VHH binders against F-box/kelch-repeat protein At4g38940. Designs and how they scored, part 43

Target 1, 370 residues: F-box/kelch-repeat protein At4g38940, of Arabidopsis thaliana (Mouse-ear cress) (q9svj9)
Amino acid sequence: MSSPIIIRAPKKQPPEPPCLISLLPEEIVVDIVARVPRCYYPTLSQVSRRFRSLVASPEIYKRRSFFGCTEQCLYIAISKDQTSDIHWFTLCRKPNGQQFSGTTASDHRLVHIPTLPPMPMHGSYVGIGSNIFVMGGFCNWKITSSVSLIDCRTHTAQTLPNMPKAVAFPVTELIDRKIYVIGGSDTLSPMKSPSRIMMVYDTDTEMWQLRARPDWEAGKKWFSSVVIGGKIYMRTYHNSFVCDPNDTSCDRDEVLHSKEWWSACVIDDVLYYYDVRENCLRAYDPKQRAWGVVKGFEGLLPVACKWSKTVSYTGGKLVLFLQKTEKTEIWCAEIAVERREGGEIWGKVEWCNVVLSGNFHIMDCVAVVL
Key: E = the ipSAE of ESMFold2; O = the ipSAE of OpenDDE; V2 = 0.75 times the mean of E and O plus 0.25 times the DockQ between their complexes.

## First folded at step 16 (VHH; framework vhh_7z1x_3)

Design k3 (from f6 with P100F Y107S; at its last look DockQ between E and O 0.25; V2 from the best seeds 0.00; counts 0 for: pae E 6.8 > 2)
Fold by ESMFold2, look of step 16:
Structure k3 (fold): chain B 370 residues (1-370), chain A 124 residues (1-124)
Amino acid sequence: as target 1 above (370 residues)
Amino acid sequence: QVQLVETGGGLVQPGGSLRLSCTASGFTFSDYMMNWVRQAPGKGLEWLSSISGSGRSTSYADSVKGRFTISRDNAKNTLYLQMNSLQPDDTAVYFCARGFDYSDLWSEEYFQHWGQGTQVTVSS
């Protein structure tokens, strides 16, 4: 069972008066709508039955691609009241007159997607193109091998064939159109070791391959991972490793492990994570094998946060989610990073505001292209 | 320091009822999902039921659905399991466990804190 997210009943739309856009040829209307940012499509669907049908059509997304108007859109898996499942939200960027560091003002928020059913938590959540794969995890306190595919153009979900094994709490990465689901557990027992299994899904052949990888799992729980240059950067409690998924050995990286990195993202081959204990954004450059602190954040972000999540975003930017230790608010910031002459990395906070209030916890953040 | 203490176990006849309690201290009880888990003699652990921090959402294993009811009293920092229609297969040590939390990233287990358990024996 899941805690329902309270949503408004579907609106009863009154009869529309005629408007001037109804006089335009269909191909002109399609081209206009294709250039509209995706975050306004729910609003367009409320204007008329014509627009509702149009924003749901595959043709709009084909035209967006043709015009070069596609966007990375963020989908956030959220647990409410610490239930046993997640619900999907999107980050909706709505200007409201506020300005931050010379950018247009915004009142950005997380918006629940009511057409998507509750889904398992602590599984794998992977964005590929305009779709999200939701694999494994647990729902109703049973660990599952189930796979769901979300079509983010229509916000609908379908069931796909199961993974070879049920698993929860894996680390998961996408490399060269293959999904690597690594480790995790087939039980919630406190007396069992994490799995040393790797399951590989080839998105081209649509087939799973099961591999045992004892040489890089070391029988320990994996806490965090990122991909840089086709290699998986992973850590346990004791060590951080750089692993080629096709190689039988991993290199230990003691400099990487000198920071307790988690919930990290990668921009231009640099690993970023937010250190909630020291209230700073840290960057690890694998080429230099060195940590640094991103400059430019004095007084711009909330302090005393209990957790953070980062996700890479378009154009040398990351999106950072934060929750204060004793608050029911989730904060979000968009940060542009750049390496300046002299090698230091600077950040500019493009905006920062509360995006969701209530007893919510972010499980994962996934980017898709729409 | 997190402490969980289970009470209310004992001997009952088949068809009988028991109410287990778990008193929590050392953390903000209402912030955490709580669980009941049991271990029968010579068997592995079996998850039974979970309840959200607010108490508004519950879930049950198929083996106990309809017979067991999980509840909590956040003012008393106490978790409960009402067990009805008990059968010999319900004989086990029953544990309460605090739900997984990201602040426990360094642990090797999924349930980081649980009690010493209370024995339930269903026998003629």
Scores: ipSAE 0.066, ipTM 0.501, lowest interface PAE 6.8, mean pLDDT 80
Fold by OpenDDE, look of step 16:
Structure k3 (fold): chain B 370 residues (1-370), chain A 124 residues (1-124)
Amino acid sequence: as target 1 above (370 residues)
Amino acid sequence: QVQLVETGGGLVQPGGSLRLSCTASGFTFSDYMMNWVRQAPGKGLEWLSSISGSGRSTSYADSVKGRFTISRDNAKNTLYLQMNSLQPDDTAVYFCARGFDYSDLWSEEYFQHWGQGTQVTVSS
């Protein structure tokens, strides 16, 4: 019995008593709301129609930017039942210290964004500013070349011109305002990945370019990638490569490949991924060409997990999603990492709790600035 | 531990039919997409069909489309493959494989969780 996503029916809001807040000039209200952390916007939206409209308005975000109140926000693409569509969630984080004393409820949760329609899964998802590009993937067992642009400020999506080719399961990276969609498949066969194609979208010109990479191993699937120093680090099952997107050559990195890095993120030119088998956060330093283990994690994270997903924030923090093998609960942790003298990397778990329960799979996580 | 046990294979004449079964244990069966793959002698693994956890969505390789039908009974933790109009080229060991694992998603190791297989032989 698939626990229905209890989309709590919007409780018939009782007639809003004349709130004195309604008497405040709009400019003042905007200034106040702009300074409120975004995590409280859902709550604000419940106060009145006015507030609801305001938190969804582009104006509030302009004002936030003006006040320097912009936040990094995570948008999570989630699949249910592993079928053709993803749904968008956002991580609502409560600022540290305001533990309202009485509620044992986890301070951090994934919140569904109902205004965003289901979108193709196994596509490319890239955050740029306050927008998310959704490119390709498959829906209803059909691979698409469709491109959508999500405005995370308003939680609306618009259709953009299609990619040159329909592709699912690519690795995708953003470098210097160019989106690189690398590899993937035009077939739903999980065993076939024949693509030697790289599609490049220039966000300035809003144009696609198609590039062939004949030097790539034929038939190998790319399933991991990160960007460090303008280079794309990519992994197949057999090899890991460092590629300059402007160069026709890729260098094999055996040291990098010595670990099964997947769903990695980058902080300060160091690659991080969580090894669920060994229950540790691993770090690869390309300069040293060495793997290390981030220290300070012992006993703080759930064990016996089947997958992990990492995403980095600016400021030396990463977010880690975990799912236990025997449970449907998705855990999330925020971890601050720092390099200490001598080259050791230490991590501090700032929080760790269940953020979503049910038969959900995180397909991707995108960071935006709002 | 994930266990998959394939049954139902055998010898069949060209044009004949077989129904394969795969019994799953060690995980929540309904949470995973399931797949059928096969390996013919001297050939690599070939994907045949996939079915979503709920059974609502199915996909087929072109080689078996219209002939094979994938289904599942989540109450019985069982995956099925109805094979009709079998041809000599269908001779292979057939495996059921657990699908979606986020860590292995669409990698070469996507089908790490499979059974011992069941032999299907279509006589000439």
Scores: ipSAE 0.072, ipTM 0.561, lowest interface PAE 3.0, mean pLDDT 85
ESMFold2 (binder alone), look of step 16: mean pLDDT 81; pTM 0.825

Design k4 (from j1 with Y107S; at its last look DockQ between E and O 0.51; V2 from the best seeds 0.00; counts 0 for: pae E 6.5 > 2)
Fold by OpenDDE, look of step 16:
Structure k4 (fold): chain B 370 residues (1-370), chain A 124 residues (1-124)
Amino acid sequence: as target 1 above (370 residues)
Amino acid sequence: QVQLVETGGGLVQPGGSLRLSCTASGFTFSDYMMNWVRQAPGKGLEWLSSISGSGRSTSYADSVKGRFTISRDNAKNTLYLQMNSLQPDDTAVYFCARGPDYSDYWSEEYFQHWGQGTQVTVSS
């Protein structure tokens, strides 16, 4: 006896009382909304259909730009239950000081973006302006060459022409409006980055180029990469390299390799990564060719974490994601870093709280400007 | 410590069936994707199938699609592989492998945690 799926008739939303806001000229409403922090857009979208449409419109972002109200927004690629797909989340940050007194709720949270479909995991994710390029990876254990472009303003995705090769697990960097997709695997067995191929996408010409790098270690997986001063710093299990993308040679950097840097970010030409084993933020200065520890935030971050991810904002700030070994909670912290006289780097934790709970893996973080 | 123990292997005739089991310990079983992989003599590791932590999502290699079925019992911390219509080419050591965590990503191999394997031999 198949229980009748009581299709609950969509509760006729009571006619929204004529909101006086509806009487406001559109231009005024746009000006007001444009000045509202983006973190409140979800709330605004609940006010009326008009507001919902407005916050999703390209016009509001133009207006924001006009007013200088652009924000750096973080988009997080998350795997749930270790499926072969990622889902997109965004970090909603509440501006400092508006602690609405009554709600113990964490001021910052990851919010799912349901309008974006699941996308390939272990691909390349690159933010440019208000867009995110999603390239390659695998879905259902099939490696793809697909390219999608996400408009973060509208949370829509479009399909672009494929990469020259299907790859998963590359390291990817953006330099001078060119996306470098380096290495990766075209097979899931073995899961290695045997490729000596670099694919380059020129965002201006919208064309791919294929480059071979015979000098690269064959069969070695790339784990980490960052860009400093137009050079790509890359790490395998065995070595770290500094490469000029326009040069055929890479230099091995043993000092850099002396630490297990992973999921690193760059601020002011310094490489940062969080060492979960030592519970410290490490900084590598390529000019000095030295590692240091960022001072100033002992005891402020969760300990006994199994992984960390970092992403940098403009203005000397980084975002740190952490997950505790025994818990499914994902913590996030925003840290301002500054170099002081004498070369010491200091960090200030601006906030730190749980932003997501559950069986989630952060696969990547992408910063965009909206 | 992560432990995986595969059982259920053996000798089977072509066209026959086997059911493999993998018992997991040392981690929260339901939090991890589980996988079956195999290694035939003289060949590299071959991925066969994966199942999400919840068991809601499954994937199969083309080589075994339609013949093999992956399942799991999270209450028993056990992973299964039902193998039907076995062929001589299916002769291999079969391993269950845990999905990676972030620490595992810092490795050359995607799978870092697997058992000792169970031998499956399909007679010619």
Scores: ipSAE 0.257, ipTM 0.643, lowest interface PAE 2.5, mean pLDDT 87
Fold by ESMFold2, look of step 16:
Structure k4 (fold): chain B 370 residues (1-370), chain A 124 residues (1-124)
Amino acid sequence: as target 1 above (370 residues)
Amino acid sequence: QVQLVETGGGLVQPGGSLRLSCTASGFTFSDYMMNWVRQAPGKGLEWLSSISGSGRSTSYADSVKGRFTISRDNAKNTLYLQMNSLQPDDTAVYFCARGPDYSDYWSEEYFQHWGQGTQVTVSS
C-alpha cells in the first residue's frame, strides 16, 4: 500500500504545532510521548517537525525504558510476487486489545516501511534489542556475505563488515549473545549441495568463527529450528535433533520428528507450530517428550491454508500468519496459550483478521524491543 | 507433479532471433518467480534472466542484457525468452526453472524444478 503524505497546507509545508503543545517544556513533551504506544508514532510524526524528530530520537527510547513502556514490535520481511526484493513491514496492532470508538476489525495491518532499501532474499534475519541484522542471501542473483543493520528506532540501515562466507537459505539462531548461522548454500547451481559450515558471531567481541555443522547429516538442509533452554532444536528432512552448540553434541529426537514442524516458535519452553494440513496448532513439550494439539478455539481460524508462520510474543502469546489456498490475503491471529490442569494446552484467539492483501509472501518475522 | 516443458529451440544464423517458450503445470504459476538458465557444450550452468510472479520485475545477466527479453503470460502458464542478436557463444541447451521459495522447506536445491531443456544452435 502507498501511504501518501496528508497535509492541510500542500506543497511540503510542515504543520504548525498546536498552541498548547508549543507551550510545554521539552522534557514534559518527551515524557508524554514516551508513554504513547509505538503504533501511534507514525501518526505523531505527521503532526509537526518537532514530533517527527522526537519519535526518532534516542532520548525517547531511553525514556520508554526508564518508564517501563517498552514493547515487542514485529517486523516482517516480505516479497511481492516472490521477487528478489525484500521489503520491510511492521505489524500495527492496538495495545491492550480494547475497542476504540469508530475502529473496525481491519485496523490491525501490516504497514510498509518505505525508508528502508530493498534487501537480499533468503538470508538470515535476527532481532537483537532494537536492531535487525540482515545477513547473506542473494543480491543481483549472486549469493552474498553482506551484513546490514537496521535501526528500528529510526528505520535506517547501515552496512557492517561481511560474514566470513557467503550463504543463502541458512537457518539462524541467537543463543547467549551469539548468532549461529548454520548450513545454507554458497551457490545457485542445482548441482551442488548445501553448505557444511556453521558461522558463529559473538556480539560481545564482534568477531566471527567458522565451525563444522554439528549434525551427522552433513550437506543436508535444516528446514526448521528453535532454541529451548540454550539448545538448538532442528529438523532436516530425515531427522530432528537437539544440539548443544557449546558442546557440539546432537541427539536424535524421534518423537519431535514425528510431526513435520516448521516455522515454529517457543513459549515457556514449549514448541508451537501450525499444521496447515490438519488445521491445528501443535505443541511439543521437550520435558514430557510429547506432542499435543492446542484446544479451545476450533473454528475461529481460517481453514484450507497453504502456509503458516508463527512468532512468539510476550504474555504467553503467539502471532500466527496464514494464507489461504488460492487467495491474495494474508491473515493474522494473536493467540494466548495456557497450560491447564492435566497438562493440556488451551488457546484463546485474541483477534484474527486480514492484515495484507495482494500477492505477498512472508519471508521471515523478527521481534525487536522498542 | 511440477512440470516445465521448453520449446522453440533450433538452428539460427548469427545476428538472428529466436523465441523460447516454457509451459508450466502442477503449481500456481503466478505465485512463483521464473528463470531462464543455459548450459553450453562442456560448460556449467549459467543463469540468464528472472521474472517476478506478476511479471513486473525482471533481471538479466550482463552477458544477455539488452539482447534477451523475459516475459510471462500467467493466463497461459507460459514463460518466454525473446533472444535477439544471437551469437555463436549463445549456443546451448536452454532451461526454464522455478525460482527459490522460502515456503518450500523440503528443497535441497536452489532451483527446485527445471525442464529437460531446448537446444539453441547459432551457426552460419
Scores: ipSAE 0.061, ipTM 0.507, lowest interface PAE 6.5, mean pLDDT 80
ESMFold2 (binder alone), look of step 16: mean pLDDT 81; pTM 0.826

Design k5 (from j1 with P100Y S103P Y107D; at its last look DockQ between E and O 0.38; V2 from the best seeds 0.00; counts 0 for: pae E 8.4 > 2)
Fold by ESMFold2, look of step 16:
Structure k5 (fold): chain B 370 residues (1-370), chain A 124 residues (1-124)
Amino acid sequence: as target 1 above (370 residues)
Amino acid sequence: QVQLVETGGGLVQPGGSLRLSCTASGFTFSDYMMNWVRQAPGKGLEWLSSISGSGRSTSYADSVKGRFTISRDNAKNTLYLQMNSLQPDDTAVYFCARGYDYPDYWDEEYFQHWGQGTQVTVSS
C-alpha cells in the first residue's frame, strides 16, 4: 500500500489533444516502442487496442532483436500460503509517477501475471529464449508428468506432450539445447527412494528420451545444480559432483561440498550463492577449486534471513532474493560482481529494497530474453 | 525445537468415528503445510491428507476421501483429522507431519518433522 503509481487512472479528464504518435508512420511507431524497456509494456497495453496488439506481436520482438534492445527479464514462481501451486510474477521497476520520496533506481517490485494460470510446484522451471518450460511437480497434490510452455511475450500458456515419467523435486538443467531432468520422486512418500531416471528433452526434435542415469549416488535426493562449461554441478546431502551428461564421468568435488550451496547462479564460470547462516555471498571458482567471499558490501543487505535465491543477470550481475526470519517482506538486491587483481571478487549493491510483502514464498526464478 | 504431539487415538468399532489432534510448538505453525500419514502393521507409510498453511487448500488420498476431514486451528497451533466410517483396514499408527520449508534447501528426508504417533485400532 501507498506505493505511488505513475500511470493515471482512466477517469473523466480534460479533453486531451489528439495523440500525436498516431500521426506517425507505423514503422516509426514500431521503432519507438521497440526501444521502450519491457517493464513498461503492460502500461502500453492499457493505452489502446493498437498498443496492446503491438506489444504482444512477433514484429516488436524481432525489431527489439534487430536494434539490440532485447532484455533479460526475470520471472518468479511464487507460492502463497504454501498451497499446492505457484503463480508467476515479474521483477519490474515501478513506473515513474507522483512520488512523495523522490526515490529513483531503488523502486523495484514483483508484479503478478494474472493471465497465467496457477501451475504445479516442486517441478522444473526452465527458461529458453522468450519461453518458460514448466515440467512435473504437484498438481492437486498428485505428482504429474505434465509440461506447460509459457510464452513470455504474450503471457499465455499451452500444454505440451508429457514427460515419459511423472516426477517432483528433480534437478533440471539446460545444456546444448537439451533439457536434462535428473532424479526426483514419483511419490509423496517420505520413505520412497529418489528416482533413478534421467529424462532428456531435445528442443530441436521436440522429443523426450527416457534414460536410466548412471549410479550418481543412487537413492539420494539432489538439492541444487548449476551448469558450468557444459557440465552439471550438483549436490546431495552427502556429496557434490561435477558430471558430464554426455558420458558416465562424474567426479566428486569435496571443496565444492565444503559449503552448503543452494539456489546458486553462474557468472563468468564462477558459482555464486548467498549463505544466509553466515550472511555472506560466496563464490566458487572451478578453475582454482576454491571458495571465496565476495567483498565490498558489508552491512548493505538484510541479515538474519531464512532463505535466499540467486539468479544470474547480464553484465556481470546477479539478483538476490532474501526473506528475514519472522518477517513477511521479501527483499531483493542487484549485485554487480567483478574479479580484481589478486583474484578477489568484489561486489557492489546496485539497489536493495522490499519487492513483495505478505505470506509469499519464492519457489524458483527463471530468466528469459525478451 | 520443533514438537508435534498427536492425541485422540484409541479402540473403536467398525463404522465408528475418531478425531485426532496434533499440537505443534517450536515454529510458526501457520506458515507450514501439515500432513496426516499412517502406518498399518507390517506395511509402509501411507500419506492420507494435506492442508495448506492458511487452511484454505486440502487434499486427500483416494483411500480416505469422503470419510476423513483434515482441518487446522492456527490460533491454537493444532491440526485435526476427523475420521468417520472407520473399518478394520484403518488400523494403524497415525502421524502428524510438517511439510517442506523450501524446495532448494531441505535435508534428505521428505518430512523433516514427525510426531510420535497415536494408535488407532478398529476391531469388532
Scores: ipSAE 0.012, ipTM 0.429, lowest interface PAE 8.4, mean pLDDT 79
Fold by OpenDDE, look of step 16:
Structure k5 (fold): chain B 370 residues (1-370), chain A 124 residues (1-124)
Amino acid sequence: as target 1 above (370 residues)
Amino acid sequence: QVQLVETGGGLVQPGGSLRLSCTASGFTFSDYMMNWVRQAPGKGLEWLSSISGSGRSTSYADSVKGRFTISRDNAKNTLYLQMNSLQPDDTAVYFCARGYDYPDYWDEEYFQHWGQGTQVTVSS
């Protein structure tokens, strides 16, 4: 019995009590709301129709930018079933741990965005500014070339011109305002050879370029990638490569491949991924060509997890999602990392809580600036 | 420990039918996509069919489309493959396979867990 995403019906807004707030000039209200952390916007939206409209308006984000109140926000693509479309969630973080005296419960949670329609899974998801590009993917046993643009300010989506080719399960990276959609599959058979195509979308010209990569003949099914210093680090089951997107050749990196890095992120030119088997955060330094373990947070994270997702945040932080093997709980942790003298990398878990419960899978995480 | 046990294989004449079963244990069956694959003598593994955890969605290889039907009973932790109109080329060992724990994988290594397989022989 697939537990319905209990989208709690918006409780009938009680009759708006005569709120003195209604007497405030619009400009003042905008200024106030613009300075409120986005995590409270859902709450604000419940105050009145006015506030609801305001938090969903492009104007508030202009004002936020003006005041320097922009935030990095995480948008999470979640699937309940591997064949189902993804649904979008956002991470609502409680600012500065102001534990209201008495409730130990971390207010960090994933919040469903109902205004965004279901979208293809296993596509390319790329955040640029306040937007998310959703390209290709798989849904209901179909592979698509569709492209959608999500405005995270308004939580609306528009359709863009299709990719040159339908593809699912690619690795996707953003470099210098170009989106690279690399590899993937144009077939639903897992036993078929992967795509040898790289598609490049120039966000300035809004044009696609198709590039064939004949050198990818030998079963290069990419499943992980990151960008460091303008190069794409990519992994298959058998090899890891460092590629210049403008070159025709990739260099094999055996040291990198010595660990099963997946769903990695980059902070200060260091690759991070969480090893669920060893319950540690690993760091790869391309300059040193060495793996290390991030120190300082042993025992603070859930164990016996089946998968992890990492995404980098500004300020030397990463967000880690974990799902336990035996439980349907999704955990999230925010970890600050720092390199210390001597080259050791240390991490501090700022918080770690269950953010979503149920039979859900995080498919991807995208950071945007709002 | 994840266990998959295939049954139902045997000898059948061309045009005949068989129903394979796979009993799963050691994991929450309904949470995972399940698959049928086969290996014919001297050939590599061939993906045949997949079914979502809920059983609502199914997919088939072109080689078996219209002839084979994948289904599951989550209450019984059992996966099925109804095979109709069997041909000599369908002779193979058939395996039940569970997908990888990582939801993003969809390739030859997607199948993390396998059963012992069941032999299907189509011969006159």
Scores: ipSAE 0.333, ipTM 0.698, lowest interface PAE 1.7, mean pLDDT 87
ESMFold2 (binder alone), look of step 16: mean pLDDT 83; pTM 0.845

